# VH-VL binders against Rho GTPase-activating protein gacX (gacX), part 16

Target 1, 188 residues: Rho GTPase-activating protein gacX (gacX), of Dictyostelium discoideum (Social amoeba) (q54j98r51to238)
Amino acid sequence: STVEEVNIPLFLHNGFKYIIQHGLGIEGIFRIAGTKDKVKQLQMQLDKGENIDYDASKVDPVDLADLMKIYFRELPDCLLQSDQYDHFISLLTLDRLGQIQKLRELVSSLRPENREMLKQLIWFLGRIAVNSTTNKMSEENLGLVWGPNLLWKGGKAVSTTDMMELMAGAGKIKLIVTLLIEEQEHVF
Short names: E, the ipSAE of ESMFold2; O, the ipSAE of OpenDDE; V2, 0.75 times the mean of E and O plus 0.25 times the DockQ between their complexes.

## First folded at step 4 (VH-VL)

Design b22 (from m3 with heavy chain D52Y G100S, light chain D28S S30D N93R; framework fv_modakafusp)
Fold by ESMFold2-Fast, scan of step 4:
Structure b22 (fold): chain C 188 residues (1-188), chain A 119 residues (1-119), chain B 107 residues (1-107)
Amino acid sequence: as target 1 above (188 residues)
Amino acid sequence: EVQLVQSGAEVKKPGATVKISCKVSGYTFTDYYMNWVQQAPGKGLEWMGWVYPSDGETDVAEKFQGRVTITADTSTDTAYMELSSLRSEDTAVYYCARESYSDWYFDLWGQGTTVTVSS
Amino acid sequence: DIQMTQSPSSLSASVGDRVTITCKASQSIDNYVDWYQQKPGKAPKLLIYAASNLQSGVPSRFSGSGSGTDFTFTISSLQPEDIATYYCQQYYRLPYTFGGGTKVEIK
């Protein structure tokens, strides 16, 4: 079976570069909310298929960070695939080495386009985390913020109404994304 | 069951302060904005502001700046709207309404809280 | 601020009639307009989002159309339970602004 070459959307590729150039020093990047009006304008340009020149437009990295989270949250199915939810959650019962091995296995089972997107996103989040002394966004903080946008049970992230289940799931999802960032050299 | 439950009706004197609560259940409080909307008797809807419970960021419409404080308590999943220096023109029903960070429409509303300002 | 001008302010129609309400934005808002129904003594209810999308659970007799500055909300066959005030709302820019409302009554 031959895997076809996969490219990520240009706005994500260019957005990752823009945040690395202009956003690495921003305390709480991805945690703090952007200006709703500005995020809405960026989303409108994206929805119209317009090319956004972030530098020429002087885009606030915080607004772009919010747009990126919205993009992943609004996918028809989560990037980690809802049909893999139970498998991802269950790996947390293993020791660290077992977690890494199982995570590599699950990531390899993703659709090629999801796997490539995830690889580039996690690399980018690792770049943010390296600057955590300045920006205060550790691997765990990024896992907390990004988790709900990357993995949910069948349907969209807010489809369940069981509050106890929601609380338990949120903590585990955080740990899974934290593990992806911390161990990316061994997973991808 | 997803719902927003607001505090009960209030009767206040001019110059007083009123604080209305909106308790959420059945969804993750921090995933949605909480908006506040005013409706004077027999009149239309007017947006007052919002809070994003995840980080406490707020925005308040210019008409209400200086008199309105919007807050969220994530430990009790409750949003609050406090209106000070009450005038007779503030007599209205006040609604909380949730809004997805990405969808930007009010898909769930509280039942409303009637505030009457009279001498 | 974006001004939303809604017309008519009120109308009376018979059961089975086609009812049309219009909403005009003071500047282009693309398709970022929602429509709400408010029955007497009740909170508003979302019917149409993003100009033309029917909210889940809402009867198919309700529809919306338009883009830019001119938007239309239609009830194809008015029913007794449709007695309410209807509001358009733009969410293109903060502050969010509502139309003045259209009170729909049955003859």
Scores: ipSAE 0.007, ipTM 0.540, lowest interface PAE 8.9, mean pLDDT 87

## First folded at step 5 (VH-VL; framework fv_zigakibart)

Design d1 (from a34 with heavy chain K59Y; at its last look DockQ between E and O 0.03; V2 from the best seeds 0.00; counts 0 for: pae E 2.9 > 2, off the site)
Fold by ESMFold2, look of step 5:
Structure d1 (fold): chain C 188 residues (1-188), chain A 122 residues (1-122), chain B 107 residues (1-107)
Amino acid sequence: as target 1 above (188 residues)
Amino acid sequence: QVQLVQSGAEVKKPGASVKVSCKASGYTFTDYAMHWVRQAPGQGLEWMGYIDPSDSYTYYNEKFKGKATMTSDTSASTAYMELSSLRSDDTAVYYCARVSYYDSWEGYFDYWGQGTTVTVSS
Amino acid sequence: DIVMTQSPSTLSASVGDRVTITCKASQSISSYVAWYQQKPGKAPKLLISDASSLESGVPSRFSGSGSGTEFTLTISSLQPDDFATYFCQQYNSYPWTFGQGTKLEIK
């Protein structure tokens, strides 16, 4: 592997490798749902601290893809850090060059372990996107499905206006994750 | 309030095609996949697949590949399903139904259209 | 494909009765089952998700249970409005499949 292994869980490192080896050609990977009880079994194994040998267990790459998304969604705080939500969203008011510059700044301010995990994830998603002719998962498609797993606003919506803003934010988060993937050489 | 309103009943001859519409209101159309389910007369329900209106991604139950084509028009908050090369056994009620877009763990239908009867007869 | 087999196909009961409807899956599907009610000429209505989670606005006389391969829908005290056809659906894996239905008729 050319991916730095420090500061990320072993199941992710090995999972990225497994999907690169077996999943790059799967149409809709990360988009289509896996088999839910198998994903739950993998999650339980992971929660017990067990290592998963993906090859020996013949893990379906689609099930592993779901497990990865669940892992990020269930973090105590989102990877991009919920207190930075407004800062991330506000970069979309800038032109492309300004967006890249602000994104680099925001990424550099993340906790070091979050920044390293993000860097490796975004590199991995770039590998998926290179094969989008076959798997149908472009940077934009990956941004769409990964956005809700990486950034959310803290706090509970208590008004109709708040609920409308929460629903509208998904499209903006998609754009931020898309930019991360497309411009990773300038951001990281 | 969430509502799915489908186009009216259709009577077609074998070999023709039909396009059923499903207009959504009361929620953000692009946040939820739109599924299609058919029910032949006196029979149970069959899941046909879905369209994601946010980017027009489609996923078909293998049984309906080549028969059904799903599209959407986000400016009209409307999903469409076209059935081609109609045969008598395509006679059924066709429902649109909503599933949450952002949770791969959701797979049940919380809202349904009223159904569109398609009748294929000589 | 996962086959969902409902029993009975038809059930006759009286107002006030307790009734149960069973679905058996052809393989383990954990708890990824939904139940629907359908009245003649109408679309299905969601009653229960995740085998046992009652949907908002559904009367508490409806309940679901089960895991693995066998699931039940129970109506603890039938009301006149409950005479309908009931379907189970698995959403564990594609393609999602439905049982063939159980018609609940007034005795």
Scores: ipSAE 0.450, ipTM 0.780, lowest interface PAE 2.9, mean pLDDT 88
Fold by OpenDDE, look of step 5:
Structure d1 (fold): chain C 188 residues (1-188), chain A 122 residues (1-122), chain B 107 residues (1-107)
Amino acid sequence: as target 1 above (188 residues)
Amino acid sequence: QVQLVQSGAEVKKPGASVKVSCKASGYTFTDYAMHWVRQAPGQGLEWMGYIDPSDSYTYYNEKFKGKATMTSDTSASTAYMELSSLRSDDTAVYYCARVSYYDSWEGYFDYWGQGTTVTVSS
Amino acid sequence: DIVMTQSPSTLSASVGDRVTITCKASQSISSYVAWYQQKPGKAPKLLISDASSLESGVPSRFSGSGSGTEFTLTISSLQPDDFATYFCQQYNSYPWTFGQGTKLEIK
């Protein structure tokens, strides 16, 4: 295989591995809130550029899951790029095949670092969803939880005060992320 | 062609240690995780753990934590597994096996070493 | 740990017979199942991956099926070279686990 290796942050790479190894069976993984203090501690370590050994530290996969969501939420721009928001939303008017084609185009147009990050994340979420019988995290549930952390319109989603707009957007974003997880083999 | 060649049979006393080697060829050693599987005489297969040679990350079956230590030498394209504090129930054939997926630690085993027999007897 | 219950432990059959081996998982493992053939004194050989994907070079008389918790390996017409021990393996959840094995012997 001639896959171009674009490096993602080490804490995510190792984090995906750790959660797959220790968290696949956890009901509500990514839905259940972690321990605030422990998540903060992990965040601090991350901010300091420290290497976190999840195994040695016996990190709770739920805490790490929260850290991952926080990381993407706190990016300067959303992973799917806020300037592409309307394009992503527009794919919802298409049929399934059209949606896949549009997603493929949009994903291919992302910045290389974002595209690689997205590819790895979606793979990881797909891996989680495979165990939905146990962990209750289907593609749809993961789309619901991760949607707002991956795509927002104009600035950070947390700054939006219009709850109705946020709710409406959240439903659409959920569908997009769900589709990404379900059709990742055809999108990437 | 992909080949995994393991070291020869070992006979050890209880309490001793043994280090088994697995030399890989025919592919880029660091591109695939190397797993270890054991098989006691007349018994089934038991997964022990794996090492990712690219970053030396290891993950062990809890059953073998403290018993097995996996290492690798990228310059020699060789994976190693050391068994410590050997007991009679450690008597088995030990296999190295390459994971099937490129640049991944998950998958199934597409290539196997020929196996190394470790016999522990007083 | 996920338990892979393989059946039967021993199977006697004749050349030309249709043979089926079953593995049941203690919980759902999607399609993350592989099947191996092992002959005495040899390492296991991969036959089937992802429950139903036939490995390159493996005769078409071998097939795999199943998803979730029940999986089967089928040999449509047994050949002399097929007498061996067969193992299923799950790689859905750690630790990875194998079935107990099925020894296929000549009747």
Scores: ipSAE 0.781, ipTM 0.903, lowest interface PAE 0.7, mean pLDDT 94
ESMFold2 (binder alone), look of step 5: mean pLDDT 92; pTM 0.945

Design d2 (from a19 with heavy chain E104Y; at its last look DockQ between E and O 0.03; V2 from the best seeds 0.00; counts 0 for: pae O 7.3 > 2, off the site)
Fold by OpenDDE, look of step 5:
Structure d2 (fold): chain C 188 residues (1-188), chain A 120 residues (1-120), chain B 107 residues (1-107)
Amino acid sequence: as target 1 above (188 residues)
Amino acid sequence: QVQLVQSGAEVKKPGASVKVSCKASGYTFTDYYMHWVRQAPGQGLEWMGWIDPSDSYTYYNEKFKGKATMTSDTSASTAYMELSSLRSDDTAVYYCARVYDSWYGYFDYWGQGTTVTVSS
Amino acid sequence: DIVMTQSPSTLSASVGDRVTITCKASQSISSYVAWYQQKPGKAPKLLISDASSLESGVPSRFSGSGSGTEFTLTISSLQPDDFATYFCQQYNSYPWTFGQGTKLEIK
């Protein structure tokens, strides 16, 4: 088996696999909060550049799920790139086909590293959603949870002073991420 | 229970304006888009546009641009639609209807309708 | 704009009959179709979404089918409460558009 070149952080790549193997059946995966101390420990290991053996450490998939969200939230810029925020929001006024086409354009215009991470993440979330009858995480629920972690206007979402703007945009961002998951085969 | 209650029937002369209200209850007003649909006598249903109460963003059917103005008051959980420069062909029943978002394009709850009659 | 051609305009049937209403789209709209029932002096009521998804509380005698350009609403056994006007709606493309309606009358 040819080792596919992994163009995303190893902890994410391995994390996706681990959650798929051990977390697909967990109700509320990515919605349920992990254990604060355990998540922090994982984060510390990550920050130190340590290779985390999820199996050996028997990492809780819920904790790992939180770590993933935190990782994207703490990026210097959002994965979907904050300078593209208005373009993504403009999808609201397009028809379904137009939305897909616009997403395709926007995704293709992302920085290569962001596009690759997005592609892998959306693929992964799609796998989670396939098991929504068990884990209760539909595309929409995943969009709701992940939306704010993937797209924000301006600087870091945590530092945004306009809470009203954030709240107003949250629903719209949810739709965008939901559509990405639902129509990933047509967007990527 | 979700309810949309619209204002009463209106009779106007040509050239006048009318403002119809739609009061929402039983759900979080800002979580759903409010759409407006018109039904003229003997005609089918016509989609007019929608407003997002969370940020007052609006999107109109081109046919009704300049004719209809949609607004909302979150404090009152009420959506409004104003029709300007009324003509006889604006005579219709106007409905407000709830939609989760612009991508879930079916109306699960409707107001009872407001009859607007334009006559000289 | 996408035109939704609904047929027939009027349909006379008896209680117990199987009734079929068709809606044809001027272009492909996938499965983004909803069906509504409207009684005189009342607002439309949602019956079916996404072409075939039955709304909660709607009797199982109602069903929807179709994809692309042709869609069908079927009432397997007509009941007295079913005499009304029915509308199809597409939400694939803006502006959203409706069929002209089918008036289902008692024979």
Scores: ipSAE 0.017, ipTM 0.605, lowest interface PAE 7.3, mean pLDDT 90
Fold by ESMFold2, look of step 5:
Parts: structure tokens; sequence; C-alpha cells
Structure d2 (fold): chain C 188 residues (1-188), chain A 120 residues (1-120), chain B 107 residues (1-107)
């Protein structure tokens, strides 16, 4: 099938491709907010099982960037697995080399589907960061905006209060995601 | 325990400049964007834009481009907003405010406001 | 830009009254509306996000509803602490915009 060798949702695979094709030069991509009702409409299409042809619909890459973040934020459990939260946070007590080694161990212990999705996402974020001279999105900038969507203590966030508690750890999770992007060749 | 403390009131003549400060405490300053919002006397609120203190990247409401300049000093955990070429219609209370996430776009903490009065 | 129009501009009410404040958006914004309370000389205080989600620590007499273009803030039984100005804000798209305010004053 055309999705052989793709171990992630088709909308993400095609979304990564679309942003690589049209969005690597967009200043502030992932940092600048999109138009939320348009993002909601795209989300509703996905929830109904409809395919989205990003090129035919001329989807704004900034809206697609928000759709991707919301997809991860609304997973039943976070991609990095909430039962691993303390393990991820604890690696920040180590020096750089220890951090890289601990990250490799934690990533290798993820469920296979989560590990594959993380690998492709981090590869994609690396493509954004390599173009940071143009798009102004460094690894650290991406770490901050993506962190809350990838790791939290509890299950799915269900309220404004839950989201505020998630954001309280943003600086620590930022560092973890930054390290994933910077050291992906040693982690995956 | 999050606090945003702004500089005191300013009285200026037309054509002058003013720089308002907003000192943050109770959180890591570089982990959150800082927004600025103004309120003219007896009127509603206007969103002016934001700065990311981690790299000084700014996003402006188009209405305020060329009028406002946002900067920050990470060593002092302080954001600044400078208004140039002041006119009487720049008279307003200026607030700094924080969002927890750009997706949700509502302000969870506000500074106390800085009144800027421009009169001839 | 999305214009947020509040009704009424001023509202006189007594303690114990049920009051409603309406905010109309110039285009559909789904549920991406927040409501704020502002007392004289003070910064706004967040009451409600996502049209209807009550902020932690806000009294249950406050509620919000609506989607699309029409949104309502309701105070079910007005108390003395509730006399203030109320603003809606859309965060559907840049530039984020606020309603002009509704001043709720003592009858």
Amino acid sequence: as target 1 above (188 residues)
Amino acid sequence: QVQLVQSGAEVKKPGASVKVSCKASGYTFTDYYMHWVRQAPGQGLEWMGWIDPSDSYTYYNEKFKGKATMTSDTSASTAYMELSSLRSDDTAVYYCARVYDSWYGYFDYWGQGTTVTVSS
Amino acid sequence: DIVMTQSPSTLSASVGDRVTITCKASQSISSYVAWYQQKPGKAPKLLISDASSLESGVPSRFSGSGSGTEFTLTISSLQPDDFATYFCQQYNSYPWTFGQGTKLEIK
C-alpha cells in the first residue's frame, strides 16, 4: 500500500512533507498562532475519517502546525508516556553526556509506535531548526512550543487548570525536547 | 506567586518617547512570551503584540508597528515597551500580561498597569 | 480584524439580580472567547475561557455560553463584589481583539 514503511498517521506524514515543501522559510512557524476555527475545521475532518489534501485546500502551514500540536496534546496518553515523566525530568540532573545516554535508554523503552512517531517528529523538527536563520526557530524555541504537547504527569489535559499545571514544567520539558532535537543522531 | 510589576506613571509631551518596564517574578522569564495590552481612557482593551524573551523575537499587532518597540533584559527578568513620537491619542494605561500557551491566547497574569499621559 | 461588540454598554442592577452580558463577533470564532472582570484602577481578571470554562477560584454564579458569533456571560445572583466592567476577548486569530466593555453599576 502507499503507506508501507510509514509507521505514523497519514495526516502527519503528509503534513511533515507539506511543511518541508512550503513552510521551512515561514518566520515563527510553530511559534506564531494560526487561525483556531480553521484548525478546528481541519481537526473535525480528521475526526470524521476524511482525508485532507493540503495542496488542494491551500492549507496555511501555520494552521497545520497548530493542528499537529493539538493532535499530540489530545492523545489519550502523551507521546513520551506519562509514567516516564519523573525519569525524563531526572535526566536533567546529569551532565550533558549522561543526559544523552539516559535519553537513549528512555527512548528505547518507549512503546514501539511511540518511539517511531517521536523519531519522525524529532527528525522533522530538526529540518525546521536547520533553517533557523530564515524561520527564526532554534532547537530551544521548538523545545518550548512542543514540550507541553509531548510530556505531562497525568493523562489527557481536560481543563484550563490542568493546562496551567502542565505549563509549570515547561522549562524542564523544553530542555528535554531541545536535547532530543540536538542529539537525535545519538538517541535514535 | 507569579508577579508582574510595572514602572510608574509617565507624563510626556507630544513628540517624546517613553519606555515602560515590566519586571517578572515567580517563574522562569524566558519560558513564556510577554504580551502588551493598552487601554485608552474610558475605552476597551487593545492587544499590541508579544516578545519571546529567550531570543527577543517579537510579533506586533500591525496597528502598532512603528509606534511600539518591545525588548527584554533576561538578566533582570524585565520586559520593556517603548513608544516613540508620542501623540495625545497614545494616552492610555499600558499593561504587560502573560499567556501560558499561545494556542489558548488568554491572559492568566497581568501587571498593575502604567499610565502614560501625553499632553501639550 | 474581528470586531467584538458587547451589549449593553452599561447595565444598572441590584444585588440579587440575574444579569447577562452579550458579546457578538463579526465572524465565526467557534468557542475561542475569554471573559474578564475589571475593577476601577485594577488590571483585568480572567473569569472564563473557551466560552464556558470557569477559571479556578471564580465563583460558580458566573457562567459563560455560546459558540460561533454570539457569546453570553451570566451572573446568576449579583453580589456587591460583582460591580465592575466586563470584557470579552476573542483569541481565534491575530490580532486578538476585545469588546468595548460593559460597565455593571449599582442601581
Scores: ipSAE 0.727, ipTM 0.861, lowest interface PAE 1.0, mean pLDDT 90
ESMFold2 (binder alone), look of step 5: mean pLDDT 93; pTM 0.943

Design d3 (from a18 with heavy chain K59Y V99G E104D G105A; at its last look DockQ between E and O 0.62; V2 from the best seeds 0.00; counts 0 for: pae E 2.5 > 2)
Fold by ESMFold2, look of step 5:
Structure d3 (fold): chain C 188 residues (1-188), chain A 120 residues (1-120), chain B 107 residues (1-107)
Amino acid sequence: as target 1 above (188 residues)
Amino acid sequence: QVQLVQSGAEVKKPGASVKVSCKASGYTFTSYHMHWVRQAPGQGLEWMGYIDPSDSYTYYNEKFKGKATMTSDTSASTAYMELSSLRSDDTAVYYCARGYDSWDAYFDYWGQGTTVTVSS
Amino acid sequence: DIVMTQSPSTLSASVGDRVTITCKASQSISSYVAWYQQKPGKAPKLLISDASSLESGVPSRFSGSGSGTEFTLTISSLQPDDFATYFCQQYNSYPWTFGQGTKLEIK
């Protein structure tokens, strides 16, 4: 009954707008690497709590794309919540309709701030994908590059088995993120 | 044990094409990028570009755009690089090299190299 | 393109010597430098990534340091197997570029 108030970080909100304005036609956006020392400088500004004026600073959309991926990768826990890793992976055993239904249930169970951030990110990735003829970033390509930034198993890799599991899971996470983008109308 | 085994030396005339292969083993082929690096006689190393075998995405150094074409066959765990319209200054050793992704673009395993000689 | 300049271009040394090879970038590249060893007729071999991270299986006599624009590769006690050409490589921005090489020769 209570209206839930959720927000995403300002840098991300403004970043989505900036890339929609300047980056939808960039071949390989989110796939090609930015200039790493410039990305690091942007990260330092973000860590200090500085507001980044992307237009005034003439930020390269590729550098901003990397900053976004780094932000998600460096969250204390992944956006899709590491304790849900096995639940997300297991949905791939279902047919397409079952996958969509299970995905909707899993997304509904996320913490509200994670759910809202995911919804806005996936909407934004969908905007990139509809321009894939020019930017070469289809839903599958975006799933490939975003997967590792959105879902992982908890804990540090401390054994050969842990590293092998991480490598084996990458293809599955790609499919989950691809499904989120393709079916967002039914999931959110 | 990671291994990259390249095709044998090639001798070609100017204007011809050559296709170099790089067969990978000991790891999941689609989990890493495959880079190509050339070394002309008595010269340093030049990065040419890469292919991501998971979806065949390619990214080229502008210097080699139009000269090199990179492809892969995931069922054979093999990367390929074709050089077109060969000239004598294309004479070099060509290496395939494995890199993790676009961000960590250092090369942890290299093929033995393929010598391509272009002579009239 | 970022130019990586190595010094010296040739270094003569004896077994047991401590040697240092320097690589200078034409602009700041943070720590995004790798070092390779190449023996005659062989492919390069990765020694160091991220300026100072020693690769698995590389002898501990090899070390790397530096950040920004200047980087060093050090061999603390030269062994017969270490006579080779050494290259630095930057991966800060496209295109990835290599230094011109430093040939380490037997004195």
Scores: ipSAE 0.499, ipTM 0.794, lowest interface PAE 2.5, mean pLDDT 90
Fold by OpenDDE, look of step 5:
Structure d3 (fold): chain C 188 residues (1-188), chain A 120 residues (1-120), chain B 107 residues (1-107)
Amino acid sequence: as target 1 above (188 residues)
Amino acid sequence: QVQLVQSGAEVKKPGASVKVSCKASGYTFTSYHMHWVRQAPGQGLEWMGYIDPSDSYTYYNEKFKGKATMTSDTSASTAYMELSSLRSDDTAVYYCARGYDSWDAYFDYWGQGTTVTVSS
Amino acid sequence: DIVMTQSPSTLSASVGDRVTITCKASQSISSYVAWYQQKPGKAPKLLISDASSLESGVPSRFSGSGSGTEFTLTISSLQPDDFATYFCQQYNSYPWTFGQGTKLEIK
């Protein structure tokens, strides 16, 4: 499948396309750190409302990948909506078919803008995972990396007072996001 | 308190392999990346790579690809680094070091170092 | 790779002296610089992160400054315990790299 014209931020739409074109073969993409000053520069441009031409600027896909994670992490609320946290976690007690059905329900219940963003993001991550033999980013690996950026129980994902709870939740969130990527055709 | 305790000094012949261990304590082992840094005699420090103990993901400095293999055992809170096809220029002190976090990769805690000597 | 060049390689000073060590990066690295102290036979010790953030337990006589390509470590009044080798490190981009070190010895 290809990226369709949908109501998502332009930098993400173009970013997904750019990484697919130039970043699919990069080992550890989304996991290895980008060049920090460059990532911050991109973020500043984004914050100013500038349209970034990735090709003209010869942006490193790894830097853009970090920018994407930062974007979702810094949302006022997590993409999967913090008020749905317990519902998402609960699906892990179900069998595979039950999990898929529950995910369909939960995803359908998300705010329309979140649901659309999630659909496009998961599609994009699926494209990355297809090339896991080269980039070493399987669905599970992507779930591990992206989980904390997409779902947290309260506040900001990076600011929690209970480290034990955070750690326990991290493994579960990984499974949820992994499942979203693996079963996206049946969830969306 | 956080402690990293490494295995003892090693003396090897050229062509041999050596495996250095780094036992971590005082913190959640899987929550921090473990880095390895080399220091040849009279030389500066060289970053070799890191392992994410949570899933054993590794990322190597290109210079040490094929030379170093990093592994970890979460049940023992221990990181390992194996050096293969040892040469005289592999003689150095090898340190394990905890990365502050995945983004700000400076090293807040260090092992005491393991001296590896390669001589015929 | 980003090259971190320290100067001087060796510095002789006396107790009470103000000492400054410089690290120059081959590329701009913002403020992503750490400084370490290493004594003979010991592992490096983190002193400063983010160019100027003093680590807990490090004496206030140590300070760091700089951004972009030039960074400095300053010891305002050298103490006997400060004679050691100092290293700068960048963590702006892979691979992480260190300066060659500055040996601070007694004059």
Scores: ipSAE 0.421, ipTM 0.807, lowest interface PAE 1.7, mean pLDDT 93
ESMFold2 (binder alone), look of step 5: mean pLDDT 94; pTM 0.958

